VHH binders against o26223. Designs and how they scored, part 194

Target 1, 191 residues: o26223
Amino acid sequence: MKLLWTSQHIKVTVHIDGKVSKMDVLEAIKTRRSIRKYQDREVPEELIDKILDAAMCGPSAVDERPWHFIVVRNREMLEKIPEVHPYGAMVKDAPVAIIVCCDSSLEKIPGFWVQDCSIASQNILLAAHSLGLGAVWTGVYPLEDRVEGIRRLFSIPEHVIPFSVIPLGYPAENPGTRDLFDPDRIHLEKW

## First folded at step 12 (VHH)

Design y14 (framework vhh_8pnl_2)
Fold by ESMFold2-Fast, scan of step 12:
Structure y14 (fold): chain B 191 residues (1-191), chain A 121 residues (1-121)
Amino acid sequence: as target 1 above (191 residues)
Amino acid sequence: QGQLVESGGGLVQPGGSLRLSCADAGFTFSRYDMAWYRQAPGKERELVARITTGGSTNYADFVKGRFTISRDNAKSTLYLQMNSLKPEDTAMYYCARDAFETYLNSYFDLWGQGTRVTVSA
């Protein structure tokens, strides 16, 4: 039986089958690309649940795990995101977006929630890629206009801070591979 | 920091060819993905072609099979070979450091001055 969902409040019942990813970790990290063009195809709820499970498995400062997530599938709501995020135009064309938030009431050490939510955001990107999806991190925090715009649009309370908006879907573009290994940035024993 | 300078534009007849160049005065050219954009009068800038640090290329549908993007890291130069030019290709052409992997999408992108391409009707 499915639980009731809204764009602003989701109670999650996660069913994870025994299926493991066929992409190894290094391959996932090296081949993940930002994807801003999506097929006209729905993403199953089961894949979103797997992505969010992976997002919550990241490390956090003193294990504070301050992250909360808003899953947005409503087309009308997705179409409004570009109004408050000038570089979020692709979000309106995505079948779903995840908003990564910090619940400041869960913060145990000041300021480290930024790193915590960055880790959760990157895990969403990697998990999506490993599952055959494409995603892109569109920055919200610390840009005050974007933070308040997203807060207003999704009725986010003042003690919760929207950190990133991550649209995702089946990719309709292939930006290719990058070669980023730079040995000049590696120092042995000392600078 | 750096400056991008485009060259190679001009006036050609339909079916003609041009090769655009973009010189990066910075010493870090090889570390950046690069792109060509274009802008027709009264229109927004649109992506024409992209090349990654790994040499992967990507093209807009309207230039596939006609344009070729390439780079020479030793010369810190980006190229766009344009064949079978059409009147619809008439625009200012700009090179840019391709910040495709940005999570911010800020105004820190480095753009060139542009070079004009005119294809006569």
Scores: ipSAE 0.644, ipTM 0.792, lowest interface PAE 1.0, mean pLDDT 87
Fold by OpenDDE, second read of step 13:
Structure y14 (fold): chain B 191 residues (1-191), chain A 121 residues (1-121)
Amino acid sequence: as target 1 above (191 residues)
Amino acid sequence: QGQLVESGGGLVQPGGSLRLSCADAGFTFSRYDMAWYRQAPGKERELVARITTGGSTNYADFVKGRFTISRDNAKSTLYLQMNSLKPEDTAMYYCARDAFETYLNSYFDLWGQGTRVTVSA
């Protein structure tokens, strides 16, 4: 067990012996937060693989699975992302980012790819969190400037649509948990 | 961020028992994993016990069934029942909030001031 201090004086215990309990799915969902500050620490490829595996496990419309993933570790490219994504400033500080894309040629029915890629993106966030990483969903689609910016930056074909940019890293912040339950948003049987 | 306040420490004889309490204020207690740590003079702070939001518990090897960590979410209070105390258990005991429990990491972002436990004949 190693104790680390973040810039926010948060004591971080890193368990390297595998004795740490895994999060259950509800815990992961409820405790996940957007993380925009990262440690100067590399993310092992094995964790990225697990995250991508999770990303591909979500449902898709008629099982079309239109998603593609660009894994970005190149420092120069990470630093360029904020230039085309105004809310992507944290990407330059992340050791890795995943760009979720849709291959439109894989669509079996039009329009559902947004849902498919959203599910994939959320699974990335949940998986990252469960593995001790922090991540944040930075929306690309449907903002045309961001879509084209990312497209050009990564030479993405026209039939492929960049959907989200998700920087990942070991957290250097702890925003705490939230209570987002709102009974007023629940309607029984009818509106 | 909130505050943690430990209580229940004191002087006990070997074989004795103490019950430590940690009261929280300023945060939703039920949504955080909690832990007890201790620090003996000249030693590093070490984990004693941890309890998740779901009630799962983990103990350090030296506990050997002597201590029980529990929580009362309604009272926003963490407990450590310590039985069969040994001189080696003499330490300052700290309550900690773990805001982020994962497969690889724990993040303790809130600590109490500590309560002293002395086990001596």
Scores: ipSAE 0.000, ipTM 0.242, lowest interface PAE 12.6, mean pLDDT 86

Design y15 (framework vhh_8pnl_2)
Fold by ESMFold2-Fast, scan of step 12:
Structure y15 (fold): chain B 191 residues (1-191), chain A 121 residues (1-121)
Amino acid sequence: as target 1 above (191 residues)
Amino acid sequence: QGQLVESGGGLVQPGGSLRLSCADAGFTFSRYDMAWYRQAPGKERELVARITTGGSTNYADFVKGRFTISRDNAKSTLYLQMNSLKPEDTAMYYCAKDIWESYTPEYFDYWGQGTRVTVSA
């Protein structure tokens, strides 16, 4: 895979039967998978900017938009994340990670920031996938030891809550696709 | 969840083969990505192989080329064909929902009771 600039838009070039294709929204949603192995290749700043732009476009309770993001590219810092996040071992091998945070001073309705930051996290995963990258959501909140570990490591203020750590990069694995549609979970008109 | 039952383990000599089965009596099997995990004495549990609801497979490096995971949704059964068995494959083998898409793996629970595989002369 190669990523090309065309006009003012980024286009992912996929050579399938000699044609150039681009992922649509439904394809992105259905084919996104958690990726934990990355190529030793840097992710351009322009792609991170596009991902964060997409993250901030999600809905939030009373439009409070409480999210803040820390972009971590420093290898020494990435290597320290597994020390405070036991299931974040893959982060040390990623070229970059995004830490999704809630600034509680921006919260207008108690508790809805969790949904707001969940939406932002999922948008990061989808945007990364649509741009030819792989990413994985590693949970921080509500695990208090993990929240405090990440806060301490990145000098996060007390009024800011780290929510998720999302390493990302060019994928070095392909876990395949899923078929998850379950009609038994759909009820017509009533339960 | 508590309906998963592993079988097919046993004592085999190096180079031998075994076929493990995991049956779901609750018939919810087809809705889940499935995986085989193992745990050797004194070791952490480790992923052996996974299969998605769409049929895509993935293997740990230490079993690639020797083990094959498959599923039969009509029979609600997961399989692990193990060939060219080595002493280091000795472990309890567990089937479970594949938690690959979990954003908090620390809340993972194993459903199966496990089936013991011992590779020795």
Scores: ipSAE 0.636, ipTM 0.786, lowest interface PAE 1.2, mean pLDDT 87
Fold by OpenDDE, second read of step 13:
Structure y15 (fold): chain B 191 residues (1-191), chain A 121 residues (1-121)
Amino acid sequence: as target 1 above (191 residues)
Amino acid sequence: QGQLVESGGGLVQPGGSLRLSCADAGFTFSRYDMAWYRQAPGKERELVARITTGGSTNYADFVKGRFTISRDNAKSTLYLQMNSLKPEDTAMYYCAKDIWESYTPEYFDYWGQGTRVTVSA
């Protein structure tokens, strides 16, 4: 059965009007894009709460839930993030950023926190998109210089590991659509 | 690091045509959006055209239907068919791979060396 994935041109109607776009989960996943340009518009706390709620709904290894979140709205701090994150230039232009961290003291099984925080980060992106916001995942871990930079900047304890920085805002760009499906990456039963 | 190699540039008369090619020897070509940029002397690098993995295309305003960006995933090659060339199209043309979904030149990490296009009578 050749799954003819008809690339339905899902018109991502970026509802510019702040209306919570009602999209299903598959639509959110398929139409999500990294957004690095933001409107000069504040993000309501209610939306951040919804995003963080979503971030905490993902699974974690043995339900360890090691994640912590730093919500950054301070302009001075947002402007400093690019100094320690070479690919974080857009953060200074965002009204808010979420820093996803792992509290290593909460780990029940070492090492799975990367997966846990990745899931949380992805849920942030999807939730943001579903709410009419744009976001981008800027990787911190496992790059030591970025980890330490963010740690120092936000006075993060040694047992807590900054994982990602995710700027968010109302999108000021439309990157368009992509087809990311690759059947060559699918193996049946064995490699 | 994937190496992009542009070719097909040259000297043409106004109204002439060129077809640029960009061969990707690096990462899986089909997985990334691709773009053509150009830089004229004393000017900033500017987007000419972009093509997504899904085949969607965008063009700069100055293209006005004269250029066509396309890709051959089997050959890992990006093309730019340029018709009705004008002197103002004279520039170094660069191929870029958007591995970061950046859509802006400042975030592109992979560029070719470029191919020179000169349009002159």
Scores: ipSAE 0.061, ipTM 0.548, lowest interface PAE 2.9, mean pLDDT 88

Design y16 (framework vhh_8pnl_2)
Fold by ESMFold2-Fast, scan of step 12:
Structure y16 (fold): chain B 191 residues (1-191), chain A 120 residues (1-120)
Amino acid sequence: as target 1 above (191 residues)
Amino acid sequence: QGQLVESGGGLVQPGGSLRLSCADAGFTFSRYDMAWYRQAPGKERELVARITYGGSTNYADFVKGRFTISRDNAKSTLYLQMNSLKPEDTAMYYCARDAFESYIDSFDYWGQGTRVTVSA
């Protein structure tokens, strides 16, 4: 895949069902949907690398960049996620999942790692979409049972906090697009 | 949250038809994806049909070809047209705002439901 600069806009070239498509940033943001059904197709390692590169490019508090990522492809491990995450049933059917984690030893300002890992999670969703993949954010933090369940399942150290589990793959569903612009939520000059 | 009010249920004979309606008093109905669920006595709630804000539909296998979900955004109303009804369709039917884009557990608002009985 490649990035192309054009008229101050960054466009990404995406292969979808053998066809080449170009998507600008606003289109990617507006057309991304949660995807929970995946084709029985492997996701190439190079695409996962591009997604994680994009995840690490997000802003973070005082540039602390506290994120670490676990890439899970092992079918046996993916099948165990629903045991500790009740709404992660779709993960067992995905070809791969990314677990977004916070390494608390990298935290410079208390508490902002939640925003940092949220930004990284959203960038994973957008990058996946731009590359012709589908993904869904399944929440882990701040639900204590899920945090400890995921920690135990993946041998995550005590100073590392699992934040989200994001299964991804080639989409096997099309939920369509939404039009959510609500001008009543915009206040000019004052509340 | 708005209040969802289901109606249109009743007693019908096998092979009959019913049209369920779900009205939302809230003026922002058209921004939400919507769904119909059902729950038979002693069973878990199950998804029957889903419709996005843009009109894309999805159906459970057991109703495909018999039920049709639709919406009227101007009237803030969701519909479920049920044809070729079977005794197995007997249940309380609920409409809900679909939390498809939720990054946490699906928290849906459930109304009181409308009863559908297929017998005799």
Scores: ipSAE 0.505, ipTM 0.789, lowest interface PAE 1.1, mean pLDDT 84
Fold by OpenDDE, second read of step 13:
Structure y16 (fold): chain B 191 residues (1-191), chain A 120 residues (1-120)
Amino acid sequence: as target 1 above (191 residues)
Amino acid sequence: QGQLVESGGGLVQPGGSLRLSCADAGFTFSRYDMAWYRQAPGKERELVARITYGGSTNYADFVKGRFTISRDNAKSTLYLQMNSLKPEDTAMYYCARDAFESYIDSFDYWGQGTRVTVSA
């Protein structure tokens, strides 16, 4: 059984067995949208594994790889996330969420962990999209209330910093196309 | 920060129509996703409709084809054509920039809103 989802006239084919048509990297980047509505459908573990594999393939400062990932499927926990994350309302409707964290003890160069976790988070989004899933990056760090809320909720150690919450699921919306290219943001040789 | 100014609200009978406008004079209007929100008394503010930079539209479930969001980039104006209005549509309507791809709060309200009252 093939599920077809069209976004921006690009057909994404997702197979029930987790087999998906490969998406070109540029296509994935250009057509990816934040998805905040999800089908009442479980995401196979195999897809999550692929997404997490992608998440760990990005570069990091001096290859420190400080990232950790909490995979949340428990409905009760998913429903609690919006209580501590005002922008996380859609998480309660997702079949799964990934919380990207930094283990500060792994940090070799101070401050670069934000970039490291950002890269990991973006790779999650791109990988999800390429696999026919929808996802959205909900920022946690550096908002203290959200950081501590997520920390408490998931009993995250003090030396580990929650960075982002990314709900995932099969898309139940199509935000359509956008053109974000702005030549005015491009400077040649100098500002 | 640019100011959004809503207009076009008023009192209408059930089944009536209104056209709301939102003027954006402060920023490059054409470069932003835009949205209409509404807030009824005692209720939370809710999304009514969204329109992307690229012109793609999305509507709340309660719209059911009754409303149409559109934009005129030349005039830096957002519109909401509301047809078949119901008493339940009574609310203050707000125009906002909607950052669809934001990883933080996704909307910015700059206007005072325009009141829509649907009553027999």
Scores: ipSAE 0.029, ipTM 0.441, lowest interface PAE 3.5, mean pLDDT 86

Design y17 (framework vhh_8pnl_2)
Fold by OpenDDE, second read of step 13:
Structure y17 (fold): chain B 191 residues (1-191), chain A 120 residues (1-120)
Amino acid sequence: as target 1 above (191 residues)
Amino acid sequence: QGQLVESGGGLVQPGGSLRLSCADAGFTFSRYDMAWYRQAPGKERELVARITWGGSTNYADFVKGRFTISRDNAKSTLYLQMNSLKPEDTAMYYCARDAFESYIDSFDYWGQGTRVTVSA
């Protein structure tokens, strides 16, 4: 476990060299936060590979695995994403972003691809966090303007649907903790 | 920025026990992960134990079940129960908010430390 210095003089503990975090899965889930500020530091390809591996480990409807991933490191492209994605302002500050897409031709059952890509996206977030990175899920689908914007920007075929844009980087912020547990959302046996 | 104040250090014989405390008065204590670090003479500061805001704990390999990190959010206090102390545990022990650790001379998120000496 190594500590990294952020541009804001915040030291963060990160796992280096592809080492797996010591945090367990529940810790990863509970402590993960959306990170929108990143260090001026490149993310090693090995970490991206691990993240993408995790992204592909989730279940999908009838194992259709409709997901594709665009890994974006080009600064010009990263800077253009906010132009078509209003909530994507932080993408321009990230060293890398992953665009999760669905190839509709891979669907075996229509409509479940949203769940599949959601699972993949969440796994990206969790994996990133476990590796000492920060990330945020910026929704693309089902907003048509964002879908088409990202499509055009990255020349994505019509049968492929951009689903989410996930910038990643070493975190330069700590949003703190949250308690999102709500017992009122829990129903026993019946609604 | 919150000031961390450690206490509980002292001289103890091998096999003895100490309980360190860290009072955090500057920030909402419950919002942050906390950690104990230690620095022995001539060595780099190293993580001893971490506790998340949710109560999950992690320990350095050398702890081997001897130490227990805990927190009392109501008291804004972090604890380190150290049992079965060894001479190699001799160090200055520091409390920190883990996410806000500093590499600079400004230790706004560090305490002054409490000295632990384990000697026969």
Scores: ipSAE 0.017, ipTM 0.258, lowest interface PAE 7.4, mean pLDDT 86
Fold by ESMFold2-Fast, scan of step 12:
Structure y17 (fold): chain B 191 residues (1-191), chain A 120 residues (1-120)
Amino acid sequence: as target 1 above (191 residues)
Amino acid sequence: QGQLVESGGGLVQPGGSLRLSCADAGFTFSRYDMAWYRQAPGKERELVARITWGGSTNYADFVKGRFTISRDNAKSTLYLQMNSLKPEDTAMYYCARDAFESYIDSFDYWGQGTRVTVSA
């Protein structure tokens, strides 16, 4: 269910679809962890759609938004990813993976697509966490062997660059929460 | 090679104990979470235990109650006390800065490993 709240011409839309997460933005950021172990349980298409919607909401250099996404559910294809991505072994055990890509034909300013795709990747991780899923960013770009391997495996055209592979599913591990605040990295008024 | 050096591995009988050490002469321990990983022949590397810079610990289910991770920040040394060893614990054991959130898999922040063999 979709609820619309309006106060002083400000609209707030709340989607209630199953069990609503009570996690606010700061909690989501602080408690998100990489998850590499997944339950043998399907992820609904509607949750993938919400995650990809969030992925596309990041800032983008000159608003070029060069990201494209491949959603992989096929077991045989997931099982082949570790062959071209040596440290992506967990991908074969995930119910689904998202490959974040840059379509270079959409690029208006050279090089900023890396930041754009990084932002999209992080949004995927945060959105997955907020929806009760776990995910991990496995790096592809700029490692040329991984870029070539993923491109070949998924028939990605030459003008498109695979950036990251993000397996996701319902978590089967709990690595706990980190305490990362380091005041020595904060400088007041000047260095 | 690298800044982390593991030691303390060896051959033990089932039910035996070993204490692994990981030493660094630099500032690797300062403000960093540390971990022990293991890799058996033909298998993936797996997390064994984590410890925060403040001393909070987390363990894989397969070692809970048998292994204890600890650190001495003054000596820049990480430890893994392994009790009630089983043949299934046979692996190369690696210490590392906790790279669990790395989006690129562990490069030079990983030690060379120390071999543990548990034989009947």
Scores: ipSAE 0.503, ipTM 0.776, lowest interface PAE 1.1, mean pLDDT 84

Design y18 (framework vhh_8pnl_2)
Fold by ESMFold2-Fast, scan of step 12:
Structure y18 (fold): chain B 191 residues (1-191), chain A 120 residues (1-120)
Amino acid sequence: as target 1 above (191 residues)
Amino acid sequence: QGQLVESGGGLVQPGGSLRLSCADAGFTFSRYDMAWYRQAPGKERELVARITEGGSTNYADFVKGRFTISRDNAKSTLYLQMNSLKPEDTAMYYCARDAFESYIDSFDYWGQGTRVTVSA
């Protein structure tokens, strides 16, 4: 297996003033796409660990960091996800999936756990992309049937809320890049 | 924000060709990923081809090498060139503003469809 030194460090350059000057991060954000087709190829545990480390580094309301993660590699469990998440059919074909959860007992300020778990989910997508993997966020919360189904499948306790299911693997598709910049959505100094 | 209107369907014999068009009345066509889907009687709707804002294409295995998706941003129009048509291609064909980046697995931006029938 190759040493992924450059992916571990995301090729960030810090100027003398502490300013990031490389375009690598902006290009990663702009070129990340949802990936739903995966190679029949193992994802090393070291890469999953790096992705989860990045996920936990996001900002969090009053630094409550309510996120917990379930890493699913078991084929039988992955194959059951579409039964409770009907549009998650691609999950059964992925080598691994991460379930992002909120532990409500860690919540310090009501309601911000949704933003916290959204931030963690996006960091997983960006970290996966930076490591040469593809991933897709499949929504669970706030759809109660999906929340209950995922809770039952993975023995998630009542005080923990499954938020998203993110299958990932080496990509077997390339949907290209997007250009979404819309200057009409930018207002200077006032509405 | 714009209605999708498909056209170009019809009856062809096996081995024939058709070109489908999808006109988007919205002024932001060039900013959407677009897709063609099809639905045969009694079957689920399935993805045929996808094209990004930048022109990158992706095809279902069952049409690869026979169908070509393209777009004309100046005309706000999406196309599907269908060659070497087979009876199995008989379906209602729909264009859609592609919600490929959606984190909830549905989208509302479908056209009314255009019928393709491949038979003698």
Scores: ipSAE 0.445, ipTM 0.773, lowest interface PAE 1.1, mean pLDDT 83

Design y19 (framework vhh_8pnl_2)
Fold by ESMFold2-Fast, scan of step 12:
Structure y19 (fold): chain B 191 residues (1-191), chain A 120 residues (1-120)
Amino acid sequence: as target 1 above (191 residues)
Amino acid sequence: QGQLVESGGGLVQPGGSLRLSCADAGFTFSRYDMAWYRQAPGKERELVARITKGGSTNYADFVKGRFTISRDNAKSTLYLQMNSLKPEDTAMYYCARDAFESYIDSFDYWGQGTRVTVSA
């Protein structure tokens, strides 16, 4: 009898072009890419619910969890986003977009809502990727013209701050993988 | 850190060729993935081609087989060889450190670009 310790990876099943692939967490992080081209295909509500569940599971400063989400499927509204977000033109071609917002009434510590909403935005991107979807984070905060444009377009109250617009759908592009490991950015024991 | 300067654009007839160049000021060029983007009047900016620091390339479907991206790390210069040019290739062309994963994407942070016009 031989006892051998075998390492196991956490795996997620991803649907790619009708094929099913297994992906562990590190692979999901390393292979996620911004996707700006989408198939003309609707995203099921159940997948959006799973993505938003994952978005809310991130760490939050003093557990304030200030995030709110607007789910936009209305074609006329999606087509208006590029008018207030100059680099959001791909949103008009997406079947759905999620607007990540901070409800300042939930803020317990000033300024940390930016980190909280960043975490939620990245979790949306990773969850979408794990479910066979593509997404891209298009920045809103801290660009004041974009913040006010999005606020006005979606009737967002003054105490709520739009942070990011994330279109998503089934991907119609494959930008490949990245090789970003840079050992010069790692300092042992001291700077 | 580096400043990117595009050149090589011009007026060319359909089927013609142009070679665009992008010079970096030399701070760590060899460590960045680089890309070419374009924007035509009334259209969104779109990725044309990218090249990793190691030389791996990726192309938009509308330029595959016609355009070639390359780099010279010793000269801190990025190139785009454009063959079989079409009227729809008419645009301002911008080079950038690969900004495809940028979550804020603004022409205010990019250089002046180089204009390519393909006319009948």
Scores: ipSAE 0.518, ipTM 0.782, lowest interface PAE 1.1, mean pLDDT 85
Fold by OpenDDE, second read of step 13:
Structure y19 (fold): chain B 191 residues (1-191), chain A 120 residues (1-120)
Amino acid sequence: as target 1 above (191 residues)
Amino acid sequence: QGQLVESGGGLVQPGGSLRLSCADAGFTFSRYDMAWYRQAPGKERELVARITKGGSTNYADFVKGRFTISRDNAKSTLYLQMNSLKPEDTAMYYCARDAFESYIDSFDYWGQGTRVTVSA
């Protein structure tokens, strides 16, 4: 079966007009891009709530749900994040950032929290995109300097591990579409 | 770390043409979307053109049909044919791999650039 990759020009209709057109899940996944430029526009709390709701809807190992979320709107704090996160320069320009953390005390099975928090982080990205926002996943864990930097900055307890910083805002860029399908990464029945 | 090497820049008169090349020796070229960027003095770097690994192209609005991005996977080379050049096109032109979805630091997706000067 030759998967005819019809290059459907997924017109990322950046609905400039604030009407959150509901994207289907495949559209959201395929058209999502990392957004690192944001408009000078506040993100409504209602959207953040929806995003966080989505973040908590992912599966977790044995349903441990170890995730916590720090919502950061304070300008001073946003501006400090790049000081401890070299790849977080765009955070200072975002109206809001979500820091995804793991409470290790909630782990039922050690080590799966990385997957759990990854799922939560990805859901944040997808939800943001579906709501007309742009976001980017900036990795914190497992880089010790970033972990400790974020920990100190936000007074995060030792048993809680900062995992990712995700700035969000209305997008001020359009990176366009990608071609990411790679049949060489697909193995049938065996490697 | 694969190095992108741009070439083909130079001084041309308005209305002239240049063909830029970018050699990619570090990675499997055919597996990446590629792009040309440019940066004029005192301005931010901006996208000029993009080509997917599948060959789909996208151009900045200012290109207006004057430039053509293409790729030769066998040669691991990206091209930018620039026609009808304008003084406003004066910039350092950079080749880039589309590695922008990385959630960690990635700096190996840029070349050193080639300078294009359009002047009467």
Scores: ipSAE 0.030, ipTM 0.371, lowest interface PAE 4.2, mean pLDDT 86

